VH-VL binders against q9nrl2r1430to1533. Designs and how they scored, part 280

Target 1, 104 residues: q9nrl2r1430to1533
Amino acid sequence: GGVHELSAFEQLVVELVRHDDSWPFLKLVSKIQVPDYYDIIKKPIALNIIREKVNKCEYKLASEFIDDIELMFSNCFEYNPRNTSEAKAGTRLQAFFHIQAQKL

## First folded at step 21 (VH-VL)

Design m1r (framework fv_erenumab)
Fold by ESMFold2-Fast, scan of step 21:
Structure m1r (fold): chain C 104 residues (1-104), chain A 121 residues (1-121), chain B 110 residues (1-110)
Amino acid sequence: as target 1 above (104 residues)
Amino acid sequence: QVQLVESGGGVVQPGRSLRLSCAASGFTFSSHAMHWVRQAPGKGLEWVAVISYSGKDKYSVDSVKGRFTISRDNSKNTLFLQMNSLRAEDTAVYYCARKPSYSRATYFDPWGQGTTVTVSS
Amino acid sequence: QSVLTQPPSVSAAPGQKVTISCSGSSSNIGNEFVSWYQQLPGTAPKLLIYENNKRPSGIPDRFSGSKSGTSTTLGITGLQTGDEADYYCATWDDSLDAYVFGGGTKLTVL
């Protein structure tokens, strides 16, 4: 990938960060706050890490960027019961992502 | 009914040890991280330690590191706090508490009734 | 320096309304859920409010919570003598990597 694709990834991650439902995803879950998390979730990720990977040009294909975003949502739904505020926010943000990702 | 019941408190001299227990009932104990919170006489609440549901991960506040050890026995639905080298400033009511297993939860419910530890010369 | 600052005491008569403030920073209240606890004399803390403004089953609607920026407020309407207690706010602090509690507010119902 080129400069154009990296700019598109940056634009999309900024839109995700600014979304009202981004709060469960802005930063990694602390292992001290939620020590249970790391017994269940083996590949933790968050928007701040994805944004840093975009800035360091670590995504070579759009599919790699999309996979990291989908992993973030998958982790949320695996850890959090469906009726939690986290899972509800994740469902809405994932739908927003799927619409925006059509630009990629 | 979901319940937590602490025991093991008492009056001890500085430098001695106590082991606190917390018996859990009415929920799947093995699925929840468990916490210890203390309260000095006439003072506010202070978080002390946490243990993951599996017992693999344990964390405590700096003031008790190296002296206090949190552990659990899931087969007996029991949480423990081993307190070594006790100091006057460890005098407090010790509560065990559960936190929901949600990725951003910051609240404790239920709490035990507490057990009193007095460190006095 | 308290991480979460509450007034030490508040007083009001039965039937009145009170608000108890809790002030923090961007590393705690500003980016985390807040909970409130009631502690009646000689008893364990009891959850009153979680996730800023939600009530557990059994907590009457005269108790309410709100959050704005780096501060949160517990509101109690229709005060009853049984409300005399210490009230604590609590949250997670991501700079300290620890759970933090306010210093507590003693409510006296005169």
Scores: ipSAE 0.743, ipTM 0.900, lowest interface PAE 0.7, mean pLDDT 93

Design m1s (framework fv_erenumab)
Fold by ESMFold2-Fast, scan of step 21:
Structure m1s (fold): chain C 104 residues (1-104), chain A 121 residues (1-121), chain B 110 residues (1-110)
Amino acid sequence: as target 1 above (104 residues)
Amino acid sequence: QVQLVESGGGVVQPGRSLRLSCAASGFTFSSWAMHWVRQAPGKGLEWVAVISYSGKDKYSVDSVKGRFTISRDNSKNTLFLQMNSLRAEDTAVYYCARKPSYSRATYFDPWGQGTTVTVSS
Amino acid sequence: QSVLTQPPSVSAAPGQKVTISCSGSSSNIGNEFVSWYQQLPGTAPKLLIYENNKRPSGIPDRFSGSKSGTSTTLGITGLQTGDEADYYCATWDDSLDAYVFGGGTKLTVL
C-alpha cells in the first residue's frame, strides 16, 4: 500500500504495543512454556511479527493488516478459556483496536 | 479431591535407570500439560520436564536431555519419567505437578508428595 | 545457580509481618506472571500466590503478592508458628526457555 497507510499501520501497532493489555500478544507463545499451543493454533501470529511485516511493507491493503490483527485475537479466544487473564486482556485490546482501526 | 501420587524412587548406582510414575485423580488428566520438578537434598526447586496433554510434545532441561524421557498414558491417568544413565547430581526428591494451559500463566497446582531418588555408589 | 534472587532467611515473632523479596530481570519477572510456593519441612511445595497477586482457594488473606518492574514480593501478616517454612518464587524465563525458581527463603517464627 501507500506511504500514508503504512505510517498509519505503524502508529496503530505502536499504540497496541503500549496498551496495558498487550502482554499476551507481544511475541509468539513458546512451545516449551505452552507445549499444546501449536497443536491447537495453526496460524500463530503476534504484534512483533505484524510490526516486522509493516516495516517490510508486506501489507498492500488495510484489510490485510486488519486481518492479521483479527487473527491474533481469534487465536487468543480459541486457545484461552473466557475466564482467563489472557482472554480478558484480548477482549479489552480488541475493543481498543476496533476504535482505532476506524482511522484506517 | 484433585491429587497426584508419585512412586518408583529408590537407591541406585551411577549409570543405572529408574522409571518414576505419577498417578492422577480427581480431574480430567488428558486435558492438562504435566511437569516434573526436582529438589536436591537441602537445595531449591529445579524444573525438569513438561509434556503436552496429548503426549505429542515433550521438553526437558539441557542437563537431562538424552537421559530422561517424559511420557504419559492418558487411559491410565499416569505420568512417567524414564531416567537413564543416572548421575550423583540427579539425587533429589522428584515431584510431578499440574500447570494451567494458559499462554502466560506460571503456577503449579497441585503437586504430588514426591518420590526420592538417590544415586550413590 | 538461580536466576531469581531471594534472601536466604528472614525471621520475626508471632503476630508480626514479614516481606520476602524476589529479584529477577526483564527476561523473567519483568515480562511474565509470578507465583509463590510454601514448603513446610518434609512436605511438597504448596501454591500460595499465582499471577502476581491472586490467591487460590484455601489460602488465607494474610498472604499477599505484588510485582513491580523486575521484582516481586510475598507479604505475610499475623505470623504464626505454622508459617515456618521455605518460600519460593517462580516464573518463566524467555532467554532460557525454562521455568525458574528462586533460591528459596527460610522463614523462622520465634
Scores: ipSAE 0.687, ipTM 0.874, lowest interface PAE 1.0, mean pLDDT 91

Design m1t (framework fv_erenumab)
Fold by ESMFold2-Fast, scan of step 21:
Structure m1t (fold): chain C 104 residues (1-104), chain A 121 residues (1-121), chain B 110 residues (1-110)
Amino acid sequence: as target 1 above (104 residues)
Amino acid sequence: QVQLVESGGGVVQPGRSLRLSCAASGFTFSSNAMHWVRQAPGKGLEWVAVISYSGKDKYSVDSVKGRFTISRDNSKNTLFLQMNSLRAEDTAVYYCARKPSYSRATYFDPWGQGTTVTVSS
Amino acid sequence: QSVLTQPPSVSAAPGQKVTISCSGSSSNIGNEFVSWYQQLPGTAPKLLIYENNKRPSGIPDRFSGSKSGTSTTLGITGLQTGDEADYYCATWDDSLDAYVFGGGTKLTVL
């Protein structure tokens, strides 16, 4: 518990960041690039924020870490139509995450 | 049949003002962010400004900040660019353009035909 | 000065191939999708390539895009006289917090 879970979270975030389909998720969406994003998405999140939370030991339970990753994917699918490159990358990365998360 | 048509260009002296319009048809204008891009005679394209679908959020390139204001009237399917304190360097063809409101999109489609602004003394 | 650098001109004969380069940095091409536009004389720009290498419906496969590191290229094969135009690359720049365009390349088909 605790330390082992945190190490596993860091390993998984690193794997997600290095995945070819991580590009929509590496950083927060710019409000100037996409001025409509924050009117629709009320709880923005990205892999850089999740990784920082892991490093600061802010996740007390594996479920909290999983919830933040799932929020990230949920935001992607809420904002982007299913036929976009963003949504397709999100679908593939989410499937990869679900496989890796079984090891948590 | 998505179409954008600009108007309001003309010849004006330095320091004066012009307001450009862009009439949109063939898509749900009120659901899309809109952009202005300009092109000086014989030169390349320069992004100028963006406005959110609601008109609440507006951003412009630093060189026109404080002088140009982007606005829209969704009831009339019309985008505007209010240009104050015009300079010779603002001489250009002004295009309105749509960018897909996807979270990582960086491309413009469609473009209007453009309206010409000439700032000369 | 343009933050994306293109050669000012390129020329080739009908049926030949040309490649138009566009060089940027890590704050733009290095971490963002790139698009390419064709501007025929007296007309508005038209989207040719988006997301580095994808074609909109109606754009023939003679036009291709590629990206490597902080640079991108537009390839045109089987050149036709109707390809004579100005070509522009474009992307988002994280440092400027703005969309940026290349300076443009004039293609002459001789």
Scores: ipSAE 0.696, ipTM 0.875, lowest interface PAE 0.8, mean pLDDT 92

Design m1u (framework fv_erenumab)
Fold by ESMFold2-Fast, scan of step 21:
Structure m1u (fold): chain C 104 residues (1-104), chain A 121 residues (1-121), chain B 110 residues (1-110)
Amino acid sequence: as target 1 above (104 residues)
Amino acid sequence: QVQLVESGGGVVQPGRSLRLSCAASGFTFRSYAMHWVRQAPGKGLEWVAVISYSGKDKYSVDSVKGRFTISRDNSKNTLFLQMNSLRAEDTAVYYCARKPSYSRATYFDPWGQGTTVTVSS
Amino acid sequence: QSVLTQPPSVSAAPGQKVTISCSGSSSNIGNEFVSWYQQLPGTAPKLLIYENNKRPSGIPDRFSGSKSGTSTTLGITGLQTGDEADYYCATWDDSLDAYVFGGGTKLTVL
C-alpha cells in the first residue's frame, strides 16, 4: 500500500497496543496455557501479528486491516464468556477501535 | 460443594510406576482443563501437566516428558497421572487443580488435598 | 533458578500489616495475570487473589493484591495467628511456555 495508508495503520495499531485493555490481544494464546483454544478458534490472530503485517505492507486495503482487527475481537468473544475480564476488555477496546477507525 | 480428591500415592523404588487419580465432584468436570501440580518436601510448587476438556491435548514439563502421562475419564469425573520410570526427584505431594478455560486465566481453584509419592533410594 | 523471586520469610505481630513481594520479568508478570496462594502447614494451597487484585468468595478484604510493571505484592492487614503460612505468587511464563510459581514466603506471626 501507500505510505500514507501504512502510517495510518501503524498509528492505529500503536494506539491499540498502548490502550489499557490491549492485554488479551498483544500476542497469540499458547496452546500449552490454554489447550482447548485452537480446537475452538480456527483463525487465531493478535496485535503483534497485525503490526508485523502492517510493517511488511501486507494490507493493500483499509478493509483488510479492519477485517483482521475485527477477527481478533470476534475470536475473543467466541472463546471467552461475556463475564470474563478478557471479554470486558475486548468490548472496551473494540469500541475504542470503532471510534479510531472512522479516520480510515 | 466443588471438590477434588486425589489418591494412588505411596512409597516405591526407583524405576517403578504409580498411577494417581483425582475424583472431581460438584462441577461440570468435562468443561474444564485440569492440571497436576507437585511439591517436593520442604520446597515450593511446580506445575507438572495439563489436559484439555476433551482429553485430546496434553502437555507436561520437560523433566517428566516421556515418563508421565496425564489422562481423564469424563464419564467418571476422574483425572489421572500415570507415572513411569520414577526417580528420587519425583518425590512430592501431587495436587490436582482446576483452571478456568479463559484465554488468559493463570489461576487454579479448587485444589485437591494432595497425595504423597515417595521414591525411596 | 526460580523465575519469580519472593523473600524467603517475613514476620510481624498480630494486628500489624505485612506485604509480600514477588518480582518477575516482561515474559511473565509483565504480560500476564498473577494469582496468590496461601498454604497452611500440612494443607493444600488455597487461592487468595486472582487476576492481580480480585478475591474469591470467602476471602476477607484483609488480603489484597496489586501489580506494577513486572512485580506484584500481596498485602495482609490486621494479622492473625491463623495467617501463619507459606504464600506463593504464580503466573504464566511466555518464554518457558509453563505456569510458574514463586519460591514461597513463610509468614511468621509472633
Scores: ipSAE 0.722, ipTM 0.895, lowest interface PAE 0.9, mean pLDDT 92

Design m1v (framework fv_erenumab)
Fold by ESMFold2-Fast, scan of step 21:
Structure m1v (fold): chain C 104 residues (1-104), chain A 121 residues (1-121), chain B 110 residues (1-110)
Amino acid sequence: as target 1 above (104 residues)
Amino acid sequence: QVQLVESGGGVVQPGRSLRLSCAASGFTFNSYAMHWVRQAPGKGLEWVAVISYSGKDKYSVDSVKGRFTISRDNSKNTLFLQMNSLRAEDTAVYYCARKPSYSRATYFDPWGQGTTVTVSS
Amino acid sequence: QSVLTQPPSVSAAPGQKVTISCSGSSSNIGNEFVSWYQQLPGTAPKLLIYENNKRPSGIPDRFSGSKSGTSTTLGITGLQTGDEADYYCATWDDSLDAYVFGGGTKLTVL
């Protein structure tokens, strides 16, 4: 992708980080806090990792960026039952992401 | 009917060992991370150790690292704490507790009734 | 190493309201869910509040929790003699990579 796409990725990540429902996604889950997490989730990711990849220009296509964000939400729904605060935050943030990503 | 029952406490001299057990009933034991929390006489609560639902991952607080080992037997619905090289400061009531397997959960429910360990010379 | 600070004691009369504070930092209360526990004399701790302000089944609505910034409070209205207990806040600390408990607050109903 181009310079315009990279600026769009950074803008979108900043909006996600600032969203009230970003708290489950800001950083990787601690294996000590939640030792079960890495037995179930094989491709862990978080907004801080995605932002670093954007800054290092590691996303060549918008689809690659979108795939990492979707992986983040998929991991949340895979690990957390639907009635948890994490899953509810993920549902709201994913909807916000889909609205913002329409222009990518 | 969800219950945790600890056993194995007692009075021991410094340098000795004890093995605590926690018998779980009324829930799917192998679906939950399990914890040990202790409380010295007249003092507050101190987190000690955690084990993953499968038993693959274990962690303990630095003050007991190398001396205490957490383990579990899912076929028997039982959690263990092997305590070696006991010190006077290990004197406490030891509780086992369950934590929900959610990615950001920070609460314990239920708790066992506790088992008393006294390290005395 | 008390990472979470609670007042050592609080007291009030039956029927009154009390609040118990718990102060931490951005590495714990500021970025993590908080829980509260009641410990009656000679008994195990019992969960009162989880995820800052939620009550487990069986906990009456006179118990409430709230979080603001790096601090959290437990509120008890309609105080009863049976509420005499030690109360503990608890959370996860990202810097210590450990679960932490407050030092505890002894509630006396006079």
Scores: ipSAE 0.711, ipTM 0.892, lowest interface PAE 0.8, mean pLDDT 92

Design m2a (framework fv_erenumab)
Fold by ESMFold2-Fast, scan of step 21:
Structure m2a (fold): chain C 104 residues (1-104), chain A 121 residues (1-121), chain B 110 residues (1-110)
Amino acid sequence: as target 1 above (104 residues)
Amino acid sequence: QVQLVESGGGVVQPGRSLRLSCAASGFTFSSYAMHWVRQAPGKGLEWVAVMSYSGKDKYSVDSVKGRFTISRDNSKNTLFLQMNSLRAEDTAVYYCARKPSYSRATYFDPWGQGTTVTVSS
Amino acid sequence: QSVLTQPPSVSAAPGQKVTISCSGSSSNIGNEFVSWYQQLPGTAPKLLIYENNKRPSGIPDRFSGSKSGTSTTLGITGLQTGDEADYYCATWDDSLDAYVFGGGTKLTVL
């Protein structure tokens, strides 16, 4: 991945973090808060982890970055029923991501 | 009708043990993580422990680690709290409470009526 | 010492409006949903508000919640003598990795 791509990833992650619907995704789910989470979700991820990977230049391709973001949304929809505040926030943030990802 | 009923409280001397029970009815008990929350006389609420719905994972506040053990029997719709090496500071009303298993849920509903534990010499 | 700060008491007359505050930090109220509980003398806590401003079935609309920054408030309108109780705010604290409750506010209806 090039410098321009890494800068674009950082910009997009910052926009996601600042979005009103980012609250379910800012940090990994605590095993104390939700003890069943890690029995269901086998590849946990959150925006702080993705941002750290961007800063360490761990994404070689834009598709790898997009896959991590999509995994984050997929985990949300797998764990949370569709009528929850988490799933609704995820749906709106995912739509926002798809629009912004066109810039990548 | 969703209901939680605690039992097993009493008056004990320091260093003794008690086992609390919480009988659940009116909902699918095996689908919810269950919590113990306590309240010392004239004081506020303090979270104590959680048990995952499967019974595989459990966590407790540091002040009771190694002394209290949370467990459950899904076939009996019952949550337990085994309390060993009781101390005066463990004196409280102990409530059983349900929390939704959503990834960011931070609320408890319903609560049981509580069972009183008094540790005194 | 509670990590969530509430006034110890509040008083109002029947039919009046009262507001109970709860102040925290960015690691709790600032990042997380807040819930409120009513505890009548000698009874268990009862959920009044969850996810900052939602009411469970059976809770009248005279109870309301709001959140701004690192603080949250419980509003009670049309105050009744049966509202005399202790009120607690609660949330999750990311830094402590723990559920936290406010110290409680005793509401007196004079």
Scores: ipSAE 0.715, ipTM 0.893, lowest interface PAE 0.9, mean pLDDT 92

Design m2b (framework fv_erenumab)
Fold by ESMFold2-Fast, scan of step 21:
Structure m2b (fold): chain C 104 residues (1-104), chain A 121 residues (1-121), chain B 110 residues (1-110)
Amino acid sequence: as target 1 above (104 residues)
Amino acid sequence: QVQLVESGGGVVQPGRSLRLSCAASGFTFSSYAMHWVRQAPGKGLEWVAVVSYSGKDKYSVDSVKGRFTISRDNSKNTLFLQMNSLRAEDTAVYYCARKPSYSRATYFDPWGQGTTVTVSS
Amino acid sequence: QSVLTQPPSVSAAPGQKVTISCSGSSSNIGNEFVSWYQQLPGTAPKLLIYENNKRPSGIPDRFSGSKSGTSTTLGITGLQTGDEADYYCATWDDSLDAYVFGGGTKLTVL
């Protein structure tokens, strides 16, 4: 990756954060709020963590950035039943991401 | 059909112990995190503790930490609250409540009818 | 005081409408789903509203919820004497790492 790719990652993360369906993904799930979460989800991640990684230039390739975003959605669908508000928001936000990621 | 029934409350002296039970029926008990919520006489609701569906992870509010232990026995569909070193401030109706296991859920349904704990001389 | 602020009491006549407010902050209502509970005298709390504005089976559409910013409201229309109860809002608080309840609002229908 280059400087232009890192700027593109930041712009995409900002658009994801501003999306109406970002609410399940803004921050890590609390182990006190949801005590079973970390027994099921082995690689937790959230938009605030991904944004920090972008700002620290930790993504060398666009594929690494895309993998972290996809992991975030995969975790959502693994933990939450498909009929939940979380899973529905995840489905819509993932579709939005796929459209925006075509620009990377 | 889904029902929670508490028991084990009573009148007890300060410094003593009580063990509350909550018998669950009508749902797959082992699939839900379970909570205790209390209500002091004439006061509002206060969240007390949660235990994961496996019983492995347990958390409580700071005011009872080290004194109260939440636990469960999935083979008996029963939730427990072990209350040690009881204080007058622990006087309340204690409710058990179920919460759905969704990553952002913040609601309790159903609730038991409650069991009364009175800590006095 | 309570982390979530509710008026201590509200009153209205049968057939009227009432709204009960619940005010919090960005660490709770601003970032989390809100639920509302009805507690009739001498009974356990009963879920009225979850995820800001959804009703469980059996709750009539006279009850509604809404959320805006760091505040939420419970609306009750067509008031009935059987609606006399204490009403509580509830959510999760990120700063406290705990579930929090409002102080409660006593509804009198007279």
Scores: ipSAE 0.732, ipTM 0.900, lowest interface PAE 0.9, mean pLDDT 92

Design m2c (framework fv_erenumab)
Fold by ESMFold2-Fast, scan of step 21:
Structure m2c (fold): chain C 104 residues (1-104), chain A 121 residues (1-121), chain B 110 residues (1-110)
Amino acid sequence: as target 1 above (104 residues)
Amino acid sequence: QVQLVESGGGVVQPGRSLRLSCAASGFTFSSYAMHWVRQAPGKGLEWVAVLSYSGKDKYSVDSVKGRFTISRDNSKNTLFLQMNSLRAEDTAVYYCARKPSYSRATYFDPWGQGTTVTVSS
Amino acid sequence: QSVLTQPPSVSAAPGQKVTISCSGSSSNIGNEFVSWYQQLPGTAPKLLIYENNKRPSGIPDRFSGSKSGTSTTLGITGLQTGDEADYYCATWDDSLDAYVFGGGTKLTVL
């Protein structure tokens, strides 16, 4: 996409990173901390990876960027039971993302 | 009631081997990654190793890597720690512990009662 | 040495209150949930606090936890002689790829 779209992606990623509920999503889950994670989650992703993809201009369409963010939330809800702090943070951050993504 | 019970500790000479066991009951053992944590006499706690629920993936602290092997038998609800080439510095109480299977969990509950390993000449 | 720093000992009288500090860095306490454990003499560690400030079932509200920046504290009010124990903070360290424990604090109730 255009320069405006790339700036919008960067701004949104920065807002997500700064959000209080971003803590489960800032970096990939360590296979040492959670050795079962990668047996269940086949397409791992985190905000640091998404930010790198934005910086390298790897998103050609807004839908590709949105798909990666949604994959991140989907992974959270697939791995973590609904009553966990991770799933609750994911629910709130996803709602925030949906409001901000209306600008894309 | 969830419970972990350890066994297999003892007194051994340097260079020898011991195998510790941890018997689990009161929960679905095969659904949890399991950990070993040790404590040298009069000292603090030190994380040793973790094993995935399937037994496929295992990781240990560098000081025991190549000497200690963590394993499990899900059909017997039992966790093991095979300790080879034991050194005086391995003298400790060894605890098995469970951690919740959440992506960012950093706490252990329950813990076993511990089994004492003394490496001396 | 431990990556997480705790005072080696604290003491107070029955009925008083005490706080035990635990200091780390951005690679551990600053980025991760913290837990606290009580170890009575000759026993296994017992979970007191998880996710910075939550108590497991069966832990009385006399025990509380808090986290600010790269430090965390365990608070104990209404001290009882049965609270004499070693207390450990613990978390995950991103740089070491390992679980880390504080050096422990011995609480004496005089």
Scores: ipSAE 0.760, ipTM 0.908, lowest interface PAE 0.8, mean pLDDT 93

Design m2d (framework fv_erenumab)
Fold by ESMFold2-Fast, scan of step 21:
Structure m2d (fold): chain C 104 residues (1-104), chain A 121 residues (1-121), chain B 110 residues (1-110)
Amino acid sequence: as target 1 above (104 residues)
Amino acid sequence: QVQLVESGGGVVQPGRSLRLSCAASGFTFSSYAMHWVRQAPGKGLEWVAVIAYSGKDKYSVDSVKGRFTISRDNSKNTLFLQMNSLRAEDTAVYYCARKPSYSRATYFDPWGQGTTVTVSS
Amino acid sequence: QSVLTQPPSVSAAPGQKVTISCSGSSSNIGNEFVSWYQQLPGTAPKLLIYENNKRPSGIPDRFSGSKSGTSTTLGITGLQTGDEADYYCATWDDSLDAYVFGGGTKLTVL
């Protein structure tokens, strides 16, 4: 994609990072903190990894960027029960993402 | 009622070994990661080791790495800590503790009552 | 040195309130949930506060937690003699790849 598309991805990632509900998603889950995580979650991802991919121009299509963000939310809901603070934050941040992603 | 009961502590000379046990009851033991936390006499709490619910993945603090091995037997609802090459600084009350399996959880509940290990010459 | 700093002691009279502080850094309190534990003499630690400000069932609302930046506080109101204990904050540290505890604060109710 063009430079304008890359700028749009960067702006959206920055908005997600700054959101109050981004805390479960800022960095990868530590295998020492949560040793069970990587037995359940086969494609781990976090906002810091997505932001790095944007900066390295690794997303060629908007759909690839959206897929990585959706994978991040999917992982959250697969691992965390729905009554957890993580799942609740994920639900709110995902709704925010869907509104912002309409610009892509 | 959810309960954890430690055993296996005692007085040993430096360089010897001890195996601690933690018997769990009142919950599905095989669904939780389990931890060991210790407390030296008159000192604060120090996290020691964790093991995944399956027993596959296990990690420990650098100060005990290579000497202590955490393990579990889910069929017996029991957590273990094998302590080899014991040093004077390993003298402590050892607690087993449960942590919820959430991606960002940082708390322990419940705790066992503890078992005392004294490494003395 | 402990990576989480607590005052070694605090004291107040029955019925008063007290605040116990816990200071860390961006690698721990700044980006992780914090929990607080009460340890009565001769007993195991007991969870008082989790996820910065939540109480487990059975913990009275006299106990509260809050977090701001790289620091967290435990508040206790309506102090009772049975509150005499050591109090520990705890969290995860990204740089150490380990759970860390504060040095502990001894609460005396006189």
Scores: ipSAE 0.741, ipTM 0.903, lowest interface PAE 0.8, mean pLDDT 92

Design m2e (framework fv_erenumab)
Fold by ESMFold2-Fast, scan of step 21:
Structure m2e (fold): chain C 104 residues (1-104), chain A 121 residues (1-121), chain B 110 residues (1-110)
Amino acid sequence: as target 1 above (104 residues)
Amino acid sequence: QVQLVESGGGVVQPGRSLRLSCAASGFTFSSYAMHWVRQAPGKGLEWVAVIGYSGKDKYSVDSVKGRFTISRDNSKNTLFLQMNSLRAEDTAVYYCARKPSYSRATYFDPWGQGTTVTVSS
Amino acid sequence: QSVLTQPPSVSAAPGQKVTISCSGSSSNIGNEFVSWYQQLPGTAPKLLIYENNKRPSGIPDRFSGSKSGTSTTLGITGLQTGDEADYYCATWDDSLDAYVFGGGTKLTVL
């Protein structure tokens, strides 16, 4: 019973997840796959974590949601050199996010 | 140019120890995570262990956990694999390999030439 | 146990083309970059393909990679005797928290 309606945050996360450039961001980096990651990145985050926070209504302000998405991109650019596939995907996805976030 | 050279292999009896070394040259060794991969005679490749660029974070496959220890000396551009309590099943060519420090990289380049470990009674 | 499945052997004549398959699951190939390695007899593995379809400098365009769903293929055109080798696919498995290799495919150019 009932109809589920996506919140604005849920709709945006779904659009980010479906974007071709989301692959570096879908889930947390494994500390076994990349052992140095967590020595450099102090506040790890990924789209699956953000999606869970949206579903649990943990974002009280749009700015909190935007901050978590920006943290995700910041982590990508902090860890990955600019010429990597990860950094290039992050640049394109961040631009897409900025366009969509204008509606928030 | 970029090169990895393994040494330290040999023929040992079960229960003995060996220490493998991998000498790196031609790149900034301290900027890369390093891996050990082995290959039993006539078999495929098996990932064994990884160590991060600082040497602080290290992981190994369950089959060697508690027996093998990966380590590195960045001042000497050298990677090590300490192998204790060796078993016949550890008989293999052992390769060191470099992995780029990117968050989603899953490839190894270059590889060393390998060093042979034979555990035989 | 091989988590990634490759045919044990493949063969073709000089000048022909072959494809070598590698099948996995959503916990590995489906979610991760794939790489391919060539191992000539008595030598160390050499990177042929990385990030599904990219070639390192020095690898001729006769070698190509592609990925679809939970499977990946290595394509080799214009086969040469010097291509006789074992070929391995490799990736990360997020369920095992480990790097995994295919069982290997022996290519014979006859």
Scores: ipSAE 0.765, ipTM 0.903, lowest interface PAE 0.8, mean pLDDT 92

